# VH-VL binders against Pseudouridylate synthase PUS7L (pus7l): the designs that were tried, part 11

Target 1, 228 residues: Pseudouridylate synthase PUS7L (pus7l), of Danio rerio (Zebrafish) (Brachydanio rerio) (q1l8i0r370to597)
Amino acid sequence: GFVNYYGPQRFGSGSCVQADQVGLALLKENMEASVKLFFTPEDDDDLQNKAKRHFLHTGNAKESLVLMPAYKARERLMLRALHRYGSGQEGCTRGWLSLPHSMRVFYLHSYCSRVWNQAAKYRLQKLGFKPVQGDLVWAEPVKGLKDATEELSAPQIHVVTSDEEKNEVFSLDQVILPMPGNSVKYPENLLGQWYQDRLAQDGLESCRFRVTPLKLNVPGCYRPLLAK
Key: E = the ipSAE of ESMFold2; O = the ipSAE of OpenDDE; V2 = 0.75 times the mean of E and O plus 0.25 times the DockQ between their complexes.

## First folded at step 9 (VH-VL; framework fv_socazolimab)

Design b21
Fold by ESMFold2-Fast, scan of step 9:
Structure b21 (fold): chain C 228 residues (1-228), chain A 120 residues (1-120), chain B 109 residues (1-109)
Amino acid sequence: as target 1 above (228 residues)
Amino acid sequence: EVQLVESGAEVKKPGSSVKVSCKASGGTFSDYAISWVRQAPGQGLEWMGGIIPIFGTAYYAQKFQGRVTITADESTSTAYMELSSLRSEDTAVYYCARGDYWSDYAFDIWGQGTTVTVSS
Amino acid sequence: QSALTQPASVSGSLGQSVTISCTGTSSDVGGYKYVSWYQQHPGKAPNLMIYDVSNRPGVSNRFSGSKSGNTASLTISGLQAEDEADYYCSSYTSSDTLVFGGGTKLTVL
């Protein structure tokens, strides 16, 4: 097995350099900051990057849209809304709402995935290569459970006990780590404290992981530490 | 020279729905927004909503939210306004009107109007 | 519903000037430059006379628009018989909607 890191496409590789920072600004409901980050140019002097620089320098959405290539549909939708509604909080909110729901979710997930990757690194560096007390694993029955037509049944989380660590009941490939959200349980060891400190560092210690103006909810999820 | 051509007059029963069409003649919807504005006999103008066809974005006045649906088919350059749960108070002339997608709050070209009469 | 306030009627003599007011709030007329004026003759669709408070879409320069605070105004100078019509203002709102005034009937003579 190897560490099950989220790949570069979750962090803005290709189309958005600051995707995780856009997501953070959205979680803080700072729509103006999120839009400025959305228009962060790449290190290129082509027309799309000239359009982005023009917008960041002048705040003139109309002129920036004239420069923006036709194939950059999301950027054009955002600029259209900013021209119509202004570049303040309300206009930026309208801009995000004009984009597909999946694109808005992408930025939130980019932030949460980055925190998950940092958590995985911390877990291995500080708690080593065996399950320890306070780690999370899937509860019985195991991951192969299937829902019946009568009712939904989701896998439950189990916290590794001191006795289970001592008796080596679990293997590292059963350890799961939460992606931050409003419906996840954090580990009951140093890693759980690390999550709290990491989110507080970004001003998210009281975050509900909901962006109400954009009708977005971030429940979180669990991802295995190791891939097989 | 662009003209907006609306569908013909309708007579409807209370509780039914009506769907009015607005076709661009001599041009396309690609660079425009289409709004729907109604006028009851002897009354003023009332904005119902609008759509920017290339973006698929529709906006509705609070009064009509839940009763009106505005759609567009860019391939035929035709916009539609569907009003449900009709009442006698919905008797009016229904206009479609064109705005630039940059200035969809100002209407430089109007359809001829479609008379919708709701009576039992 | 928050409609814009216009006088129900105004009158003026041939060759004189009239002004029609359109009063809203800071969330529409007062907050944005996106005020339009329309002329409507009986039985016909409205015709755009002014957009963006004061811009003319190719109409006579006898028609002029202005705005001060929450009130927009349409002024028609050198009144002609053909100016007799209903006049409507409209404004963009902070709710991303459009609202019309109640309309003003202009009588010439």
Scores: ipSAE 0.006, ipTM 0.428, lowest interface PAE 12.9, mean pLDDT 84

Design b24 (from b2 with heavy chain Y101L)
Fold by ESMFold2-Fast, scan of step 9:
Structure b24 (fold): chain C 228 residues (1-228), chain A 120 residues (1-120), chain B 109 residues (1-109)
Amino acid sequence: as target 1 above (228 residues)
Amino acid sequence: EVQLVESGAEVKKPGSSVKVSCKASGGTFSDYAISWVRQAPGQGLEWMGGIIPIFGTAYYAQKFQGRVTITADESTSTAYMELSSLRSEDTAVYYCARGDLWSDYYFDYWGQGTTVTVSS
Amino acid sequence: QSALTQPASVSGSLGQSVTISCTGTSSDVGGYDYVSWYQQHPGKAPNLMIYDVSNRPGVSNRFSGSKSGNTASLTISGLQAEDEADYYCSSYTSSDTLVFGGGTKLTVL
């Protein structure tokens, strides 16, 4: 197998740069910072980027809205909210609420997926290419990925024991890593400590992975370390 | 060359469940969201719910909450819609439809539709 | 009954223009610019005609969309026989769901 990294499309290739940084700002409920990151100009020097730069330099949502192309509906709705409610915390919150739920979720998951990719790299570099004590595996057979999420099923996660490591009971393709959230179990080894330290580095040591003003909840999930 | 191919027609008894599949080809499965929209004979379109496969996140219309389950299998590029406790009113054509990851609220590609008939 | 109100039918002559309305509330059409329009021929899947109120996904510029308050409108100019179809609007809602209109049957005379 290959490492099952989240691909570049998760992190703002094309039209959205710094999606993971937007997500971090949202998890910290810093709505003003998140909106400034949302309006980061792309590589092209077109009318859209002129409007974004005007907003970043002036903070004037009305003038930026006049410059924003008609086909940029999401950007225009954000600017309309900022014009109506101001460019402070409340206006930025209302701006985000004018965007679809899926876009708000995308930004949070962009951050969490970045952490997952870093966790996968750390796991292989520090704990090697075999399952070790404290790793997570599925407790129940997985008929398909979504079957494992069935509410009434038995507990899904098993923590690899020292005896199971010594007897080579599991293979690396059975190891799963958590994407950060409020309802995941972290590995009971160096990787679990790495997750806590990594989140603390970004100021998330007390993060509930909920952004109540935006109606967002991030329970987290488990993703196999290796694909195919 | 994006194409959504749905499973074949089904006839079901009241109280049973049906599971319709939608296999995507062309493009990257992870770059979009899949919604399910039904249409009863001679009636309008009704949105049931959608899923963003890359996030594993599904969301549902209130009317179908608790009866519908939408899932996706990235390894086969297939989305599924399972509707339980079937009634005669569930007789309809069921469409899967693709929305962009950024804009899952409009659909640029649609499956051919799967006819589900609920009769005793 | 659908949540968004459309006239059941509308008719126009070849070469003329016709407008189809789609009326909601401040929690859907009035609150967002996430209105789309679909064309459906008998026995076929819907085809996207307009998204984000007024954007075209490569369809003829004879199709145009607009919105005022709680009402979105689809205007079809230079009517052709092939435009005869059912037309559906849809909108995003404040509950983070989607809602369709009841549909309008366009007859080209």
Scores: ipSAE 0.227, ipTM 0.695, lowest interface PAE 4.9, mean pLDDT 86

Design b27 (from b2 with heavy chain G50W; at its last look DockQ between E and O 0.41; V2 from the best seeds 0.00; counts 0 for: pae O 4.2 > 2)
Fold by ESMFold2, look of step 10:
Structure b27 (fold): chain C 228 residues (1-228), chain A 120 residues (1-120), chain B 109 residues (1-109)
Amino acid sequence: as target 1 above (228 residues)
Amino acid sequence: EVQLVESGAEVKKPGSSVKVSCKASGGTFSDYAISWVRQAPGQGLEWMGWIIPIFGTAYYAQKFQGRVTITADESTSTAYMELSSLRSEDTAVYYCARGDYWSDYYFDYWGQGTTVTVSS
Amino acid sequence: QSALTQPASVSGSLGQSVTISCTGTSSDVGGYDYVSWYQQHPGKAPNLMIYDVSNRPGVSNRFSGSKSGNTASLTISGLQAEDEADYYCSSYTSSDTLVFGGGTKLTVL
């Protein structure tokens, strides 16, 4: 296997697109910064990028709407809200609420996926190529569970013990790492401390991974360190 | 090519539950919203909810909140919809559907539908 | 009834044009440009014809979409026999949900 990094789609398509930085601004509830980042232009001289540059340079949502191509529905809805409600915190919040939930939450996941990629790199550099105490793996189903027919059972997380490390009970392809969120367990080793420190670097030490004004919640998930 | 293949037809008694599967092929399963839409005989389409597997949390129409559970299994590229406390008006064809990358409001690909009949 | 109002039926002659309306509110059709149209033949799953009000996903340019205020429209020009089907609109809502219209049966004469 090789390292199971999140790919480019998760972070945007262009040189100037900063999806993870939009996500960080949203997690901090800095709606004005998030909208400015949302309108980051690419190095193209097409109509949409001209409209984005105009907005960043002038702050004029009405004029930017005139320039924004009709097919750019998301950008136009944002600009309509900014024109109607102003470009302050309230107007930017209303602008985000005019986008579909999936588009709003995409940016939060983009930030969390960046952290996951950095965690995977750190894990390999500092903890090597064997499972160690404190790593996470999927737990095996507990014997004696009630018959749930052929339904999907919710997976549980097991923390690798010192004895399990000594006895080489698990292999590296079984190791999973959390994507940050409010409903995940972090590793109980240096990597767990790294997650805590990494989030604190961005001012997220107390973050619940919710943006209540935007109806956004990021529970997190687990991703295998190695791809098949 | 993207395909969504649903589980077979089911006949259920009132008060029971049904769980329909939707196996996806083509593309990266975890990055696409899988939605569930039903259609009662001779009736229109009714959106039930969606999940993007990487999020792990499903979102539901208010009408179905508390009765429906939508889940996904990345290892098998399969989404599931379970509807509990079945009533005769739940007799319908149940579709899974998806759109483009992280889109949750239009559906370019549809399963063939699973007929669920609720009768005593 | 359905959150979006469509006429129950519409008809047109071969080669003509027809328009199907889809009326919502400012909380859905009027507030978002996330309107889609689906064609459904008997016994088949729905097929996407239009998304984002007017975009075609590789379908004939005989199908066009538009909206004004709270009403979206699907126009089918140059009617052909295979256009006879049920047509549904859908819209994103301010509650972060999706709603469908009640459907319109198109009869080609």
Scores: ipSAE 0.295, ipTM 0.679, lowest interface PAE 3.7, mean pLDDT 86
Fold by OpenDDE, look of step 10:
Structure b27 (fold): chain C 228 residues (1-228), chain A 120 residues (1-120), chain B 109 residues (1-109)
Amino acid sequence: as target 1 above (228 residues)
Amino acid sequence: EVQLVESGAEVKKPGSSVKVSCKASGGTFSDYAISWVRQAPGQGLEWMGWIIPIFGTAYYAQKFQGRVTITADESTSTAYMELSSLRSEDTAVYYCARGDYWSDYYFDYWGQGTTVTVSS
Amino acid sequence: QSALTQPASVSGSLGQSVTISCTGTSSDVGGYDYVSWYQQHPGKAPNLMIYDVSNRPGVSNRFSGSKSGNTASLTISGLQAEDEADYYCSSYTSSDTLVFGGGTKLTVL
């Protein structure tokens, strides 16, 4: 198997918007920072990036809106809101609310997915290629999880015991890792501690993964460490 | 080429449940959102909900909340729509459709549709 | 969910232009630029024609979209026989849901 990483397109790889950073800012309810990040320009000199640069440099939403191409619907909605409500905390909040919920929550997921990817890397590097005590596995055989989506969030998680480790009861392909959220269990080993430390590093040690002003909630989920 | 292939026609009794599948091929299943849209005979399109497989997050139209469940299996690149407590009014062609994750509100690829008939 | 309002039918002659309207409220079409249009031939799945009010995903330039206030419009220029179909508009709502219009049957004369 291979590591079941989330795809880079969820993070805005390269010179693209760092969606995970936007997500982080949102989780911190730093709306102004999140909006600035939302308008992170690429290296290209096309009209959309010109508009983004203009906004970042001047803070003038109206002028930026004029520059923003019509096909950039999300950006235009944001700029329109900012023009109407201002570019402060409240205005930025309104800006986000002008976008559909799925688009808002995407950024939170982006951040959480980033953390997951890092967790997966850490898990393999530090804890090896066998299930270890404290790892999480599905309580029931993963086989047939056709209804997997809800089950991935279901509390049917088993923590690998020392005896199970010793007896090699599980295989690595049965190991699951949580995507951070308010309704997940974390591993009871070094990886669990890593999650805590990683979130703390980002100032999210007490994060409930809810952004109330934006009606966003991230319960988290579980994802297999390995994929076929 | 991206293709969405849905399961075969279903005939169901009132009060029962139906589960329709939609298998995606030719692309990265996890990178897209799968929506379900139904169309009753001679009627218009009706959005039911969608799922983002990679996150397992589903959204539903209010009309179907509590009665519809949309799931996805990344390993098989298959999305599912289960509708419970079927009524005669649920007789329709059910389409799965794919949308970009960023643009889950429009659909560029559609399944062939699954006819679900609810009759006594 | 209240459907978006479309005319039940429109007609035009070959080579002419027709416009199909889609009227919503400030909570959907009027509040968002997330308007899409679909073409559906009998017995077929819908085809995406327009998204984000005016963008064309590789479809003919004869199809164009616009929006004013709470009304989105699909304009088809240079009507051809193959354009005869049902057309549906769609939009996001303030409730973070999607809503379709009732559909418009286009007849090419």
Scores: ipSAE 0.028, ipTM 0.604, lowest interface PAE 4.2, mean pLDDT 88
Fold by ESMFold2-Fast, scan of step 9:
Structure b27 (fold): chain C 228 residues (1-228), chain A 120 residues (1-120), chain B 109 residues (1-109)
Amino acid sequence: as target 1 above (228 residues)
Amino acid sequence: EVQLVESGAEVKKPGSSVKVSCKASGGTFSDYAISWVRQAPGQGLEWMGWIIPIFGTAYYAQKFQGRVTITADESTSTAYMELSSLRSEDTAVYYCARGDYWSDYYFDYWGQGTTVTVSS
Amino acid sequence: QSALTQPASVSGSLGQSVTISCTGTSSDVGGYDYVSWYQQHPGKAPNLMIYDVSNRPGVSNRFSGSKSGNTASLTISGLQAEDEADYYCSSYTSSDTLVFGGGTKLTVL
């Protein structure tokens, strides 16, 4: 197999150049910063980029909306909200709420998936190409477990033990890594410490992975390290 | 260009579960919201939920919360909708549907529909 | 039963115009410009006619959409026999869910 990286997220014809930074700002509930990052100019000097630069330079949503091409529907919706409600925290929040739920979800997950990609790279560089103590794998079903409760019906995580590492019980294709969220377990080895340090570096050491004003919740998930 | 193909008709007993598949072809799969919409005989359309395949996260209408599970397999470009604890009222045609890159609220691509009949 | 209110039926003569209404609240139709209209012929999947209140996805310009307050409208001009179908509106909601109208059967006389 090869590493199961999350690909770049796309909004129409191209990748959003600051999607992960937008997601980070949203997790911090800094709506003004997130909107400025949302309007980051793309590589080419197109009409849309002139509208984006005008907004970033002047803060004038009405003038920027006039410059924004008709086919940039989501950018126009954001600018309409900013024109109506102002470019402060409330206006930026209403701007995000004017966009589809899936688009808001994309931005949060763009940050979380970038952290996952960095974790996968770190895991292989520091812990090598075999399962090690503290790695996470899916638990095998246990006979006699009662699956009557909601919590017990969820997939179970097993932490690789020292004995299992020595006896080579698992293969690398069984190792899973968490995408950060409020309902995931982190590995019990150097990788788990790396996640903690990485999130702390971005000011997320106490993050709930929930953005209530935007109706967003990121439970996290587990993704296999290697692709099929 | 984009085509959604659903699995075949199902006949189920009350209390059982059904899992309907939706295979996408033409264009990309992973970074679009895939929705499920059902229609009971002679009735209107009812939205059930959606998933973004690349993130594996799904969102459900409150009415179906706890009974519906929407999943996706990126390797086969296939989305699934599983409905449990089936009742006769769940007899319907089940559609998968997809919009453009930014949209979870309008659908220009629809599957052909899967008829699910729940009878004793 | 349906979240959005549509008339059960509407009728018009060949070549004339009809308008179908779709009424919601400020937390759906009134709060968002995310109104869509679908045409459904018997035994077929729905076909998108209008999105974002008034945009056409390449369908005939005989179909037009509008919105005033909590009511969206679909207008079909130059009625043809093939326009006989059920028409459904849909709208985004403040709970980030999607709701549909009860549907309107259009009869072309």
Scores: ipSAE 0.625, ipTM 0.815, lowest interface PAE 1.7, mean pLDDT 87
ESMFold2 (binder alone), look of step 10: mean pLDDT 90; pTM 0.925

Design b28 (from b2 with heavy chain G50A)
Fold by ESMFold2-Fast, scan of step 9:
Structure b28 (fold): chain C 228 residues (1-228), chain A 120 residues (1-120), chain B 109 residues (1-109)
Amino acid sequence: as target 1 above (228 residues)
Amino acid sequence: EVQLVESGAEVKKPGSSVKVSCKASGGTFSDYAISWVRQAPGQGLEWMGAIIPIFGTAYYAQKFQGRVTITADESTSTAYMELSSLRSEDTAVYYCARGDYWSDYYFDYWGQGTTVTVSS
Amino acid sequence: QSALTQPASVSGSLGQSVTISCTGTSSDVGGYDYVSWYQQHPGKAPNLMIYDVSNRPGVSNRFSGSKSGNTASLTISGLQAEDEADYYCSSYTSSDTLVFGGGTKLTVL
């Protein structure tokens, strides 16, 4: 296996160069900051970047919309809302609500997946290349397609014990790491403390991982440390 | 080529629950929203909800909130739809469907459909 | 029942053109450019024909989509026998859901 890092598209490649920072602003419910980050220009000097720079410089959504290419549908929807409702908290909230649910989730996921990538790096650098006490693994494996649907079980989390570490019961490819959210269990070792410290660094120590104005809930999930 | 393969037909009694599976192959499972759409006999299509597997978040049509649960297992590239408190009106073909990268509002790929019959 | 209004049936002769309408409100078809069209043959899953009002996912150029106000339209030119099917529109809504039309049966004469 190799480390199961989230790819660059989660961090704004092809869509928004500051996707993870947009997600952080959304988790803090700073809608105005999130919209400014959403319009961050890419390294290109094309028409869409001219429109984005015009908006950031002037705050004029109507003029920026005229400059925005027709194929940039999400940017145009955001600008229409800002033109109609203003570029304050209310207008920015309505702008986000004009985008499909999946696009709003993308930005939150971009932040959470960046934290996961950093957690994976920390786990290997500080806790080494074997399962240790406090690591998380799946307790109940999910069955394949040949199984009857009524017999399927939800996966459960198991915390590696000191005895299981000493007896080498698990392999590293069974270790899973949580993506931050309101419904995940964190490892019961140095990595769990790292997650707390990392979120606190971004001002999220009391974050509920819900963005109620945008109807978004971030339960979190688990991802294997190593890919097959 | 992306393929979605659904579990087999089910016959259920009123008040029971059904869980339908959808296994994806040929593409990246985790990065794409998987939706569930049903069709009652001789009727139109009805969207039930979706999940983005890599994020672990599911969201539902208002009509099905409280009765439907959509889950995903990234290790087996399989999405699940569980519908509880079954009624005769839940007799339908249930499809899983997937769109482009972050699209949850149009679907390029569809499962073959799972027939669920609710009869006493 | 579906929220979007489509005619129950439409018919045309081989080689002719037909247009199927899909009418909603400002909270779905009128408010967003997220309209899709699906073709469904008996016993089969739907096939995507149009997305984002007018985009084709590699289907024949005989299929075209448009929108005016609260009404989206699917136009099929140069009708062929294989076009005989049920057609469904769908739209994103202000409630972050999808709504489908009631479906239109196309008969090719």
Scores: ipSAE 0.064, ipTM 0.626, lowest interface PAE 6.3, mean pLDDT 85

Design b31 (from b2 with light chain S94D)
Fold by ESMFold2-Fast, scan of step 9:
Structure b31 (fold): chain C 228 residues (1-228), chain A 120 residues (1-120), chain B 109 residues (1-109)
Amino acid sequence: as target 1 above (228 residues)
Amino acid sequence: EVQLVESGAEVKKPGSSVKVSCKASGGTFSDYAISWVRQAPGQGLEWMGGIIPIFGTAYYAQKFQGRVTITADESTSTAYMELSSLRSEDTAVYYCARGDYWSDYYFDYWGQGTTVTVSS
Amino acid sequence: QSALTQPASVSGSLGQSVTISCTGTSSDVGGYDYVSWYQQHPGKAPNLMIYDVSNRPGVSNRFSGSKSGNTASLTISGLQAEDEADYYCSSYTDSDTLVFGGGTKLTVL
């Protein structure tokens, strides 16, 4: 198989969009920084980028709104909120709340997906191409509990033991890696330490993966290391 | 151009489950939200839920919470909607719909619809 | 059941204008500028006519959208026979879901 990386378009449209950095700012509840990053211009010198640069240079939402093309509805909604409520904490929060939930959660997941891509690279470079002690895999369901509650029927994770590594019980295509969140378990090996250090580097070691002002929650998920 | 092609018509008994597929072609599958919208005979449109395939996260209208499961397979560019505990009121045309890359609140590409009939 | 209120039917003469209303609350239509309008011909999937209250996805400029308070409106000018269809509004809600209107049958006389 090959590594199951998230593709570059999943971090934003175009090479200059900083979707993962927007997500990081949101997780840190820095609404002003997140809005500044939201208006990062792309490489092209067109009207939308002129409007974005004008906002970044002047902080003047009204003037930037006049410059923003009509087809950029999300950018215009953000600028409208900033014009009405100011470009401080209240205006930036109201700006985000005027955007669809999927767009708000997209930025959070963009950050988490970037961390996942880095985790996958680290896992292969440092722990090799076979399952090792501390890796996560999906647990087998309990055969006798078919009438269990929905929660008990959900897939459980299993931590690879030293004996299971020695006896080659699992293959690499069964290894799953967590995308950061508040409801995931990290591997019990060097990769788990890497996640902790990586999040701490961004100031997120104590992060609850919840953006209270925006009513957003990031539980996390598990993604297979390898595709097919 | 983006095309969404849905699976064929289904006839189901009350209490059973149905799984409808939606295969996307002509664009990027993984990064766009895909929603499911149904329409009972002679009735209006009803949003059931959606998924953003790359994140593996689905979200559902409260009416369908616990009965509907929306999934996606990025390797085949196919989204699925499974509805359990079927009732006669679930007889409807089921559409998949795709919107803009970062917006799942409007849909400019729709599947042709899958008719699901629930009868004894 | 749809939460948004639309008239069951409207009619207009060829070449004239007609307006279809879509009324919600401050938790949907009034709270967000994420109103879309769909046209549906019998036996066909819906077709997007308007998004974000007033934007057109490449459809004729005879179709225009607006919003005032809790009510969004779709206006069709220069009515053509092909405009005869069902029209549905949709809005984003503060529950992070979508809701549709009950639909309006447009008859072109």
Scores: ipSAE 0.007, ipTM 0.492, lowest interface PAE 10.6, mean pLDDT 84

